VH-VL binders against q2ft37. Designs and how they scored, part 37

Target 1, 241 residues: q2ft37
Amino acid sequence: MGHHLKRVVSPKSWGIPRKTDKFVTKTSPGPHNKNALPIVVWARDQMGIVRNMKEAKHVLREREIIVNGRPVRHPDMGIGIFDIVSIPKSGKHYRILRDKKGRHVTIPIDEDAASSRLVKITNKTIVKGGRIQLNLRDGSNVLTDKQYKSGDSIVLSLKEGQKNEIIDHFPFQPGNMAMIIGGKHSGVVGRIIEHIPVPGSLPNRVILKDESSGESFETIDEYVVMVGRESPAIDRWGIEE
Short names: E, the ipSAE of ESMFold2; O, the ipSAE of OpenDDE; V2, 0.75 times the mean of E and O plus 0.25 times the DockQ between their complexes.

## First folded at step 14 (VH-VL; framework fv_fezakinumab)

Design p4 (at its last look DockQ between E and O 0.66; V2 from the best seeds 0.82)
Fold by ESMFold2, look of step 14:
Structure p4 (fold): chain C 241 residues (1-241), chain A 120 residues (1-120), chain B 111 residues (1-111)
Amino acid sequence: as target 1 above (241 residues)
Amino acid sequence: QVQLVQSGAEVKKPGASVKVSCKASGYTFRGYYMHWVRQAPGQGLEWVGWINPKSGGTFYAQKFRGRVTMTRDTSISTAYMELSRLRSDDTAVYYCAREKDFWRGYMDYWGRGTLVTVSS
Amino acid sequence: QAVLTQPPSVSGAPGQRVTISCTGSSSNIGAGYDVHWYQQLPGTAPKLLIYGDSNRPSGVPDRFSGSKSGTSASLAITGLQAEDEADYYCQSYDSSLSGYVFGGGTQLTVL
């Protein structure tokens, strides 16, 4: 049976809509699904700022919690690594990271740090007029006239009037700094030594040097997020070395 | 019956550190952020920072970053503020204050304060 | 730092109305952040007097009122009484400093 029959059987409106020449909002599903943290679990269980689901729904209805520049309305909406969570009326802002055990941790940050977000490019699509759409790890997209590569990280502005403008770029290349977001080495910051493409169905390999220990280690490219260029920028993101 | 009981007055030399405690009672300690605010003699109030006792997350006013550390021990409902590399102009009464409303950022209960005197 | 400006002192006779101003900027009150007020009696810790611009906690007399307009806020005290002699502080949040800010304080003298 063809793919058309599977489309009819699938959940209604399954899949992320593709908007040509438009930015996709944070409400689209994204790569955070693997270890996404529901906003209600974050608010109630990690932060203790709501007491139950009823209070969580009230707070979300009032638009008190802003994730990556947009109000969260659903308590099961997931947040993930490098997301910016803001409580604008009391001036509290946070970045979501992962610790060495792969658990989400919440880092309080100032207004300037909360005005931008780091995101990995997972692939790119050429759209109408030959413009490039960057497909981002969190499921969102941005348009650009510049050349970027899969595996690179970009920094997107969250400031009004500049939302989703690319304001910084960290190429995926030897000599640049990365954070590992999964597997045995989750939470480790290292310098790229080598990217080894692997033919077949196996993941591509990445060899890094842990700058704090001096030891080399290996992971897969899915787990690598660029967080700096040649110079270390680990304090910029609240990452402990 | 909310009470915030602070540790006693301290006299320190420049360059030393001080750690002030704030023991909370009469409410769920983990449910409310705790602020620290200081007041130099004859002067106004100055915000130092806050801690979330649930998560342990902290945020400090810029002028204190690198010199202040806020911690808590949830088993005894106690918040702490440690200030290092003390200077004469750190002489002040240091208050802990409970944040009543996380979403609006105001403080409803204050400790009586801890006088820290820094003199050579 | 005191980024919110208050008069250093105000005075009034019993029964009079006094007003204490709190002037901020576009990075605090002018950005829409709430203004809260605290009373500090001599030798004591501050006490919450007004929150969310104009709300009174239980136990605060209705002769205390707050308001906010533009970049400024105001605390009004009517029917002034001797026990109102205290220091008064406004508080808000400032986005340029990424922090909570207090006014410099106003010493109220009841004549």
Scores: ipSAE 0.842, ipTM 0.937, lowest interface PAE 0.7, mean pLDDT 87
Fold by OpenDDE, look of step 14:
Structure p4 (fold): chain C 241 residues (1-241), chain A 120 residues (1-120), chain B 111 residues (1-111)
Amino acid sequence: as target 1 above (241 residues)
Amino acid sequence: QVQLVQSGAEVKKPGASVKVSCKASGYTFRGYYMHWVRQAPGQGLEWVGWINPKSGGTFYAQKFRGRVTMTRDTSISTAYMELSRLRSDDTAVYYCAREKDFWRGYMDYWGRGTLVTVSS
Amino acid sequence: QAVLTQPPSVSGAPGQRVTISCTGSSSNIGAGYDVHWYQQLPGTAPKLLIYGDSNRPSGVPDRFSGSKSGTSASLAITGLQAEDEADYYCQSYDSSLSGYVFGGGTQLTVL
């Protein structure tokens, strides 16, 4: 399928210049969706910490980059919102977010903040033995014996010895805080006011109140990620709005 | 050759703010993180924070969070460190230093330092 | 109160070997973070002396060497010369502080 994409048709969410090189790395199937940012593009074009693909491959071979607690092996591996990127040998940690234009942004974070990651539950599957498999937005899954709902967010530990343990939970319900990750309200943090299920193939509607402006707005379920309860938990993670 | 030219000495009153500049030359400014380190008279080195000149991302030592702001102007290859609510114990020589290796975190080129004196 | 502990001073005669210790903890050197060394001549800015525990940048004489073991690092200077009189600082990263850390510095006097 090729490893290259014409740069001019690269996703806008990558936020890279399009009139430089003719081609750019194509994201491999895997975590997140087609809009996922290839790690080499992150390193080279956003962060400027590698100069070219050769150098990128070198640092990957040396396991210099950790994503969500796992070493990155391939330059075309995609990263996305709420992923934790760590450079263990220099103590640098980052969280990936989206700005108001829907572009990936890299936020430096503390060691403690880098010890966990937030992820949205897309749906659930009952597996053999009666355990519940939570299918997560990034394409990963975790097994649990506890009850969670689709649309909720969970916080997974990245600490050694307790990797992928659920250490916190943010229910999708009125009154709780959410971040919008798509559409014209991308990057906005607001409080859930109402969830409006829509029959059929149309997406469910969500009414939120922007905490900064006080204005109410509407979006769809897909773009809503719970980030806290009464207050946004991301504030505790060193993320500034 | 790599050079980091810093702004001149500053004298400030307690409660004031100071902004120190560091102009880089001899290398691709956006390709290397810039650190700020200070040294009080007769004392050791203290790390303040770093900035990624390409992305503008910053990370500060816990001690300085809320008081320090690091910025850059890529058009003139200049990094800035602003420290607000100055106290007498902020009196120090402030250095900008280039991080040679992003993956290892060491600083290979240093500015000559900017003395900031905070006194009543 | 530096996170990395260095002796405040060391001394040696010309031609002798001196060592400067840098003692850390499980949250920095013991966690596997690299140790770097800087030399600061009187009235000047620090200069990189050793990076990545034991590597010398170009221009640094081979009489300077670095090592690391456990929670400690060491800078060794052989064939001590008068121009080596300076302050020496070790530097690493500390996970508990989420930041880069320096030793308290060691003043080397050449007798």
Scores: ipSAE 0.910, ipTM 0.956, lowest interface PAE 0.5, mean pLDDT 94
ESMFold2 (binder alone), look of step 14: mean pLDDT 93; pTM 0.951

Design p5 (at its last read DockQ between E and O 0.82; V2 from the best seeds 0.88)
Fold by OpenDDE, fold request of step 20:
Structure p5 (fold): chain C 241 residues (1-241), chain A 120 residues (1-120), chain B 111 residues (1-111)
Amino acid sequence: as target 1 above (241 residues)
Amino acid sequence: QVQLVQSGAEVKKPGASVKVSCKASGYTFRGYYMHWVRQAPGQGLEWVGWINPKSGGTFYAQKFQGRVTMTRDTSISTAYMELSRLRSDDTAVYYCAREYDFWRGYMDYWGRGTLVTVSS
Amino acid sequence: QAVLTQPPSVSGAPGQRVTISCTGSSSNIGAGYDVHWYQQLPGTAPKLLIYGNSNRPSGVPDRFSGSKSGTSASLAITGLQAEDEADYYCQSYDSSLSGYVFGGGTQLTVL
C-alpha cells in the first residue's frame, strides 16, 4: 500500500471522483511536488484512455506517452501545470493547466504548440565554471550564460536537435502579463501592476489587474507565472479567460 | 453489437447552423474518442475533428476552427457536431466514427451518415 | 487536392490481383504514422478494412493485405471478386496540418 493513497483524501486538484475505489495511485517523488497528478490517474480517470493499471503499464512499456519530450515509464510519475503530454503515434498533444477551482485540466494542442513549453524560474545557482543554473518550478533545471531573474518565465524548445534551448523569455515586471495558478484567483490572466517584497518568511505580494473584468486583485509570488509581455500569448499557450 | 445512430437529414439556408447527433450503444461511450468525417457528394472523405467523451476535450481540423463545435451528453451516450455559418460547399454526408485505438488513430465503426444540404 | 495521393480508379477481372497505392510525404506516412484503409460500398458508410499498415479486422478476408514503405502505402487484393467493387480510402496523420488526412479515394471496378 506504499504506492497508494486513500482516494477520499486525494488532492482536490486532481478533480477525480473520490467515492469509487478505496485507493488511488500516489505520486512518486519527482517532477513538481507531491500534489502533482500521476500519469495513470490522468490517463485512466481524467482522459479515460486506459481502463485499468494493467493497461496503463502496458502502454507505458511501449513508450506510447511522452511528457516534455521524454517517454514516461512509470505509472506514478507526476505531471503538472504547463507540462506537454504527447501521443506521438496518433498525433495527439496536450497541455496541462489549472482551472478556476485549481483542478488540473487537459487542453488539446496542435503540433506547433507542442514543440515548446513554458516554465517559471524559481531561483538561480552559480555552478563551477561561472555558468548559471536556472532552477525551474517543475523541479528541473537548465544551464545558461544569459542573465535571468527569479520569477521570470522561459520558453523551452522540445524540438529534436534543440531540446531545452531557451527560445523566449517573459520577465516578471510591472506591465507584463501573467497567469495565476493558485489561490482564489486561479486561472485569471492579468497584468502586473506592482510587486511588493515582504521581509522575512512571508510570501511577497503581487498586485494585478484582471484583463477580463478590469478589477485589481492581490496574490503571492508563488501563484504568478508570466505568460507574455504587453500582450498575453493566449493563442500560443492556450490560456483561457 | 456496436451501433452509432445518427440524426436525420437536414436542409439549411446559407448562414444558418446545423447540429447533428450520434447516439452510441453496445460499448462504453466514455472509453473511446468520437470522430466526425464528412463526404461531399461524389467526393472523398474529409476529417472534421474528434471529441473525448470522458473529458469533453475537442480538437478540430484547421479548416473548421471557429465554425465547428463538438459536444457530448454522457447520460445518453450521444455525441453532437454543430457547424455554423453554413455555405453551399458544406453540403455533405456527415459521419460519426468511433476511434477504437487511441494510440494509433483509426476508426472501426461508422454511423450511417447524416446528409446536410445547404441551399438558398 | 487530397493530402494522400491515390489513383482515381483501378480495374481487374475476377480472380486477378489488383493494387491500390497511397502516396504521402515526409510529414505523414514518411514521418512514421500508421496507414489505415477503408472500404466504402456504393451507398453505404465506410468500414475499416486494414489498420496499422497491415492488420485485418475480424471478418475481413485474407485476400486483402496492406503494406507500407517509405512515404507510400499499398493495398493489395488477390482473387478479386465482384463484391469487392467499391471505393477505397487510405488514412493517416499529417504533422504539418496537425490533423488526420485521407487519400482521394480509388474506385475499384470488377470487369
Scores: ipSAE 0.920, ipTM 0.963, lowest interface PAE 0.5, mean pLDDT 94
Fold by ESMFold2, last read:
Structure p5 (fold): chain C 241 residues (1-241), chain A 120 residues (1-120), chain B 111 residues (1-111)
Amino acid sequence: as target 1 above (241 residues)
Amino acid sequence: QVQLVQSGAEVKKPGASVKVSCKASGYTFRGYYMHWVRQAPGQGLEWVGWINPKSGGTFYAQKFQGRVTMTRDTSISTAYMELSRLRSDDTAVYYCAREYDFWRGYMDYWGRGTLVTVSS
Amino acid sequence: QAVLTQPPSVSGAPGQRVTISCTGSSSNIGAGYDVHWYQQLPGTAPKLLIYGNSNRPSGVPDRFSGSKSGTSASLAITGLQAEDEADYYCQSYDSSLSGYVFGGGTQLTVL
């Protein structure tokens, strides 16, 4: 009943043919939004590494798939942009990105790249004892004693014994590099020119320069993820320019 | 029933490129990763990389990064490995090998190999 | 150079038992990665002999067995036969290289 979404209405971000099959797996509750790719769709339909739902459930029961350092146990669990998907026993690792049409793509990565993940800070709260909780775009959170700002990106370690340590930081500010993850400019890498706050509940505007074309463009701050500082970090994340 | 038929021997000069093919039959080509492994004369086995024929995703051993390209054509169930800027120590038999079990990473069926000789 | 160390050669008489070692490090076998074994008969491509440390594919006689402990693995061949004369390779994954690695190979001679 509630486990299936007809393929004609499935989100385009999943990158599956909308016209060929009538049912796809609905996204269950998870750290990503409703456009997140269900792990079973990734494994069966994009990667071809399981044949059907029964095999997918078996593989997940055996903890063969690790997402962002945690075993995935439910086939409807969602994955999204910048997630690290690992197959520990065969040494295969992947980062999830989006192409310029907004579809999820999977790039194979090495062990070093798979040992950390990039994540955007959505907001922060002060918890007991004056500590700061950073609330992250994927719905997770981390505690810190340092000051970070909403819209910044941080790099979290996935290494055992260092899990969730902040090992790098990309401030949301003019001059730094960002990737656009939604709207008409999805997949574009640009340099922040200006952040334009908008009063009320309307989205704030961000003006960026596409470094490859030299052209300026506009998007909303929700779609902006910092991926570097002044220098390019494109190779680090596997982003095509 | 499973067959991996590789292209014939090649003789190349240093600096050239070579493209080896591996045509699969007797199984669902898109369902299994394909590895490339080489063996220099009188030497052991050396892993070159893999391709997922379903997605087209590739991963190469560090030694070959920047010189190797693996592709496939699913309409004819064929995998390809292209090695560029050849040098004499690239002389080897190049095998394609099917990975039966994605989760364990072993190669259950091998092609007969393609000898690539690089000489001036 | 081989990442996994195997003896270059071993010998045995027909009917006897032979073992072939495969010694790795903390970045491969010692990190818990499985070991697989391949047989390469003269003039042929490698053939899968043992997978997942100790499992035999269909058609491989039970006189071939594998084991793994610590940073090492071992292939045992009992009831040695003339047709076992071949090269034997172990294979694993190495996290430092982010890739699959083979042993240097062991030439088995049946006396």
Scores: ipSAE 0.870, ipTM 0.950, lowest interface PAE 0.6, mean pLDDT 88
ESMFold2, look of step 14: ipSAE 0.848; ipTM 0.942
ESMFold2 (binder alone), look of step 14: mean pLDDT 93; pTM 0.945
OpenDDE, look of step 14: ipSAE 0.914; ipTM 0.960
ESMFold2, look of step 15: ipSAE 0.849; ipTM 0.944
ESMFold2 (binder alone), look of step 15: mean pLDDT 93; pTM 0.948
OpenDDE, look of step 15: ipSAE 0.904; ipTM 0.954
ESMFold2, look of step 17: ipSAE 0.850; ipTM 0.941
ESMFold2 (binder alone), look of step 17: mean pLDDT 93; pTM 0.950
OpenDDE, look of step 17: ipSAE 0.910; ipTM 0.957
ESMFold2, fold request of step 20: ipSAE 0.849, 0.861, 0.841; ipTM 0.944, 0.945, 0.943
ESMFold2 (binder alone), fold request of step 20: mean pLDDT 93, 93, 93; pTM 0.949, 0.946, 0.948
OpenDDE, fold request of step 20: ipSAE 0.919, 0.918; ipTM 0.963, 0.964
ESMFold2, look of step 21: ipSAE 0.853; ipTM 0.943
ESMFold2 (binder alone), look of step 21: mean pLDDT 92; pTM 0.943
OpenDDE, look of step 21: ipSAE 0.912; ipTM 0.960
ESMFold2, last read: ipSAE 0.854, 0.852; ipTM 0.942, 0.948
ESMFold2 (binder alone), last read: mean pLDDT 93, 93, 93; pTM 0.949, 0.949, 0.948
OpenDDE, last read: ipSAE 0.919, 0.919, 0.919; ipTM 0.963, 0.964, 0.963

## First folded at step 15 (VH-VL; framework fv_fezakinumab)

Design q1 (at its last look DockQ between E and O 0.55; V2 from the best seeds 0.78)
Fold by OpenDDE, look of step 19:
Structure q1 (fold): chain C 241 residues (1-241), chain A 120 residues (1-120), chain B 111 residues (1-111)
Amino acid sequence: as target 1 above (241 residues)
Amino acid sequence: QVQLVQSGAEVKKPGASVKVSCKASGYTFRGYYMHWVRQAPGQGLEWVGWINPRSGGTFYAQKFQGRVTMTRDTSISTAYMELSRLRSDDTAVYYCAREYDFWRGYMDYWGRGTLVTVSS
Amino acid sequence: QAVLTQPPSVSGAPGQRVTISCTGSSSNIGAGYDVHWYQQLPGTAPKLLIYGNSNRPSGVPDRFSGSKSGTSASLAITGLQAEDEADYYCQSYDSSLSGYVFGGGTQLTVL
């Protein structure tokens, strides 16, 4: 099947027109997996900063696009929620989020915001020597000697010389701020009110409250990402749709 | 040919708001970032911010955060810059300018400018 | 004050060579960001003169040239003509300000 996917069956989360072309780039296995948006689709279809695959390949060869502090080399590399996309030569930086419809949205951010990224801890593995490997939602991992819990969020530095250092931590607990990143309430930011463990194989439930509207939302653990404590650490969300 | 046609001169009182328009033609409006740059009388150029006409995404200079709003209407290829809580030092010619190269960040076509005068 | 420093004025006689400097810092030119130049004739909007440090757009005479080294850039004008009398601005990006920045501008007078 090659590197192409029929455009009509492309994920809705990509938020692209499906009836324009027959095929679209298929995301390569890697970061974010099924939740990933190919960088060329981001650049061409969402941002409109390249016209075609040829141009996309050109800018990638020139290392014009940096994702989470690393140059993108392949057009089918996937990006996802909370990834930081930087255009170093023009000083443009972006954070990837999800809107209320679950579609990838691109939020411009400043240099300071682009110096770190948020990522959810999916699970932990004890490695040789007694160190803890944190397996992250985007498929990456980091080693640490500190104790964190699954469901927590960590903030990783993207600064040169400090790459992947944990610079902050947001515990998954009632009273802290979280964002819903899946399901019908995708894009909602609220305070965790209650965590409801469910016996068996069913997902645990989480109740969040949007303090601006006063509305409460119910979702599952998998769709909850901690984004702060008493207040959100991210100062600009830019989600209107 | 590429043209950026801006709205006419404005005279405002301190504390008021002004909205300047920039109609683009001769190219694909959604394909190029639009910048806004101002120039006070007898002074140099000052960058205000940019908008991506395709997505509507905006980024403003720190100096103007909370006071400037950039929007666009793609149906008529028009960009807008609104500046609120006007002060006398906001008196300037405001330019819209197309960013030709997204990757390098230079502006190749400029509007003729819109004079905004803030006076009591 | 402008983040990029330019001399307020330069002058030259017709046919001479003049240079306009643009001095930055480690957060802009020194950080590797490109420098662009604009010409602004009296009473008109700026016009792109040089992009990407040394490239000329179509229609710009080869008398105009740009260069960059270290934390500074320079615009050179050879064979100075009366029509070159204008204000010239350098432009780049500054990471410390998270924004595009201009020089203070240089007024070129042809004697």
Scores: ipSAE 0.899, ipTM 0.953, lowest interface PAE 0.5, mean pLDDT 94
Fold by ESMFold2, look of step 15:
Structure q1 (fold): chain C 241 residues (1-241), chain A 120 residues (1-120), chain B 111 residues (1-111)
Amino acid sequence: as target 1 above (241 residues)
Amino acid sequence: QVQLVQSGAEVKKPGASVKVSCKASGYTFRGYYMHWVRQAPGQGLEWVGWINPRSGGTFYAQKFQGRVTMTRDTSISTAYMELSRLRSDDTAVYYCAREYDFWRGYMDYWGRGTLVTVSS
Amino acid sequence: QAVLTQPPSVSGAPGQRVTISCTGSSSNIGAGYDVHWYQQLPGTAPKLLIYGNSNRPSGVPDRFSGSKSGTSASLAITGLQAEDEADYYCQSYDSSLSGYVFGGGTQLTVL
């Protein structure tokens, strides 16, 4: 069908064998880009916890898979980096990350780690009544009375009764730690040296120091996700150097 | 039909490591999580952790963090549990157990166990 | 102490009914996690007896039954037979420990 990719043309970031099956599910339109992994590909091909689309649809109808605190109902819904995937009935929880080769990896995590998620603020909007709406990289939104900047990361609670409360904040500023999620330096963890605003439609530039090599490099602000303050939160998010 | 064949008994000194194997047959090894559960002499069952043989992902009980490593070799349908820095209270029978239902988390088939004795 | 509490022993004569309790807390059974039961005959590995609170695997006699209410679960054995003499364990998941938990076990003696 026209809604399916052939295996040999699927994104490398999905980490599936390209020569095993002829077709995979395409990612549906949504907040994640083409690197998003359909939940059915994750469950069937990466994790092996469902055998086919029929079983995948069954478990989704039963609300057995929770992504970022919400049940997934559609097998083509995409998941991506920093997403929390939970199987509440059996107590299994995972965070989606990328390795140094830019491939999606699934990290098992405990209940405490699964009770919050890291998300980047992409922009903000003043809504009726003067409140601030933070627009997040995953396409979701959060209302706040506090001032946050585009490029900052926030930590949102996933606890029942406290969902989407902001419980931590990593400012986009020199000295703080970031992970690069795109371009030449994807997967690199670095410390912000300088943010260089660029007028017009061109992306702003960001200069970082690669903590593992000690070398400086440049990227665009779109690819920068704050993961810590001066002391890195590497253990907290399971990010490998 | 389903069989989980474990390696033989081990005797170790404190501070050593032990690696127990569990060879599966009669089902698709990569399709089911494998748990490890131990039972000290005269005592009850204690969960150690699980491995997803498909992805290699592991999760360990907090008590064993930093001392246990679970691995697998899918080419021979075998799961492994290695426990390091052994203490006398690690003396137990160590079972591998297949998780039949990922969504409800119960173990339908158990190996016969491997006795690990730690004595000085 | 075991996270799930079971009586250390129960006994009954052939043909009688016995029950084995499994008491948890708000972080496990009370949070809605299923309870499963295992039978361990002397000198053998555990065997699945009841899953999902009340479901019986194929080959397990219908005189074994399970139930769950609130923070507790129960295993009932009717028509007690000599071969039922074994240790019985309940199992669930505990969110505060982020792990699977077993009861301390109940030794069933058939008189």
Scores: ipSAE 0.834, ipTM 0.938, lowest interface PAE 0.8, mean pLDDT 88
ESMFold2 (binder alone), look of step 15: mean pLDDT 93; pTM 0.951
OpenDDE, look of step 15: ipSAE 0.895; ipTM 0.951
ESMFold2, look of step 19: ipSAE 0.807; ipTM 0.929
ESMFold2 (binder alone), look of step 19: mean pLDDT 93; pTM 0.948

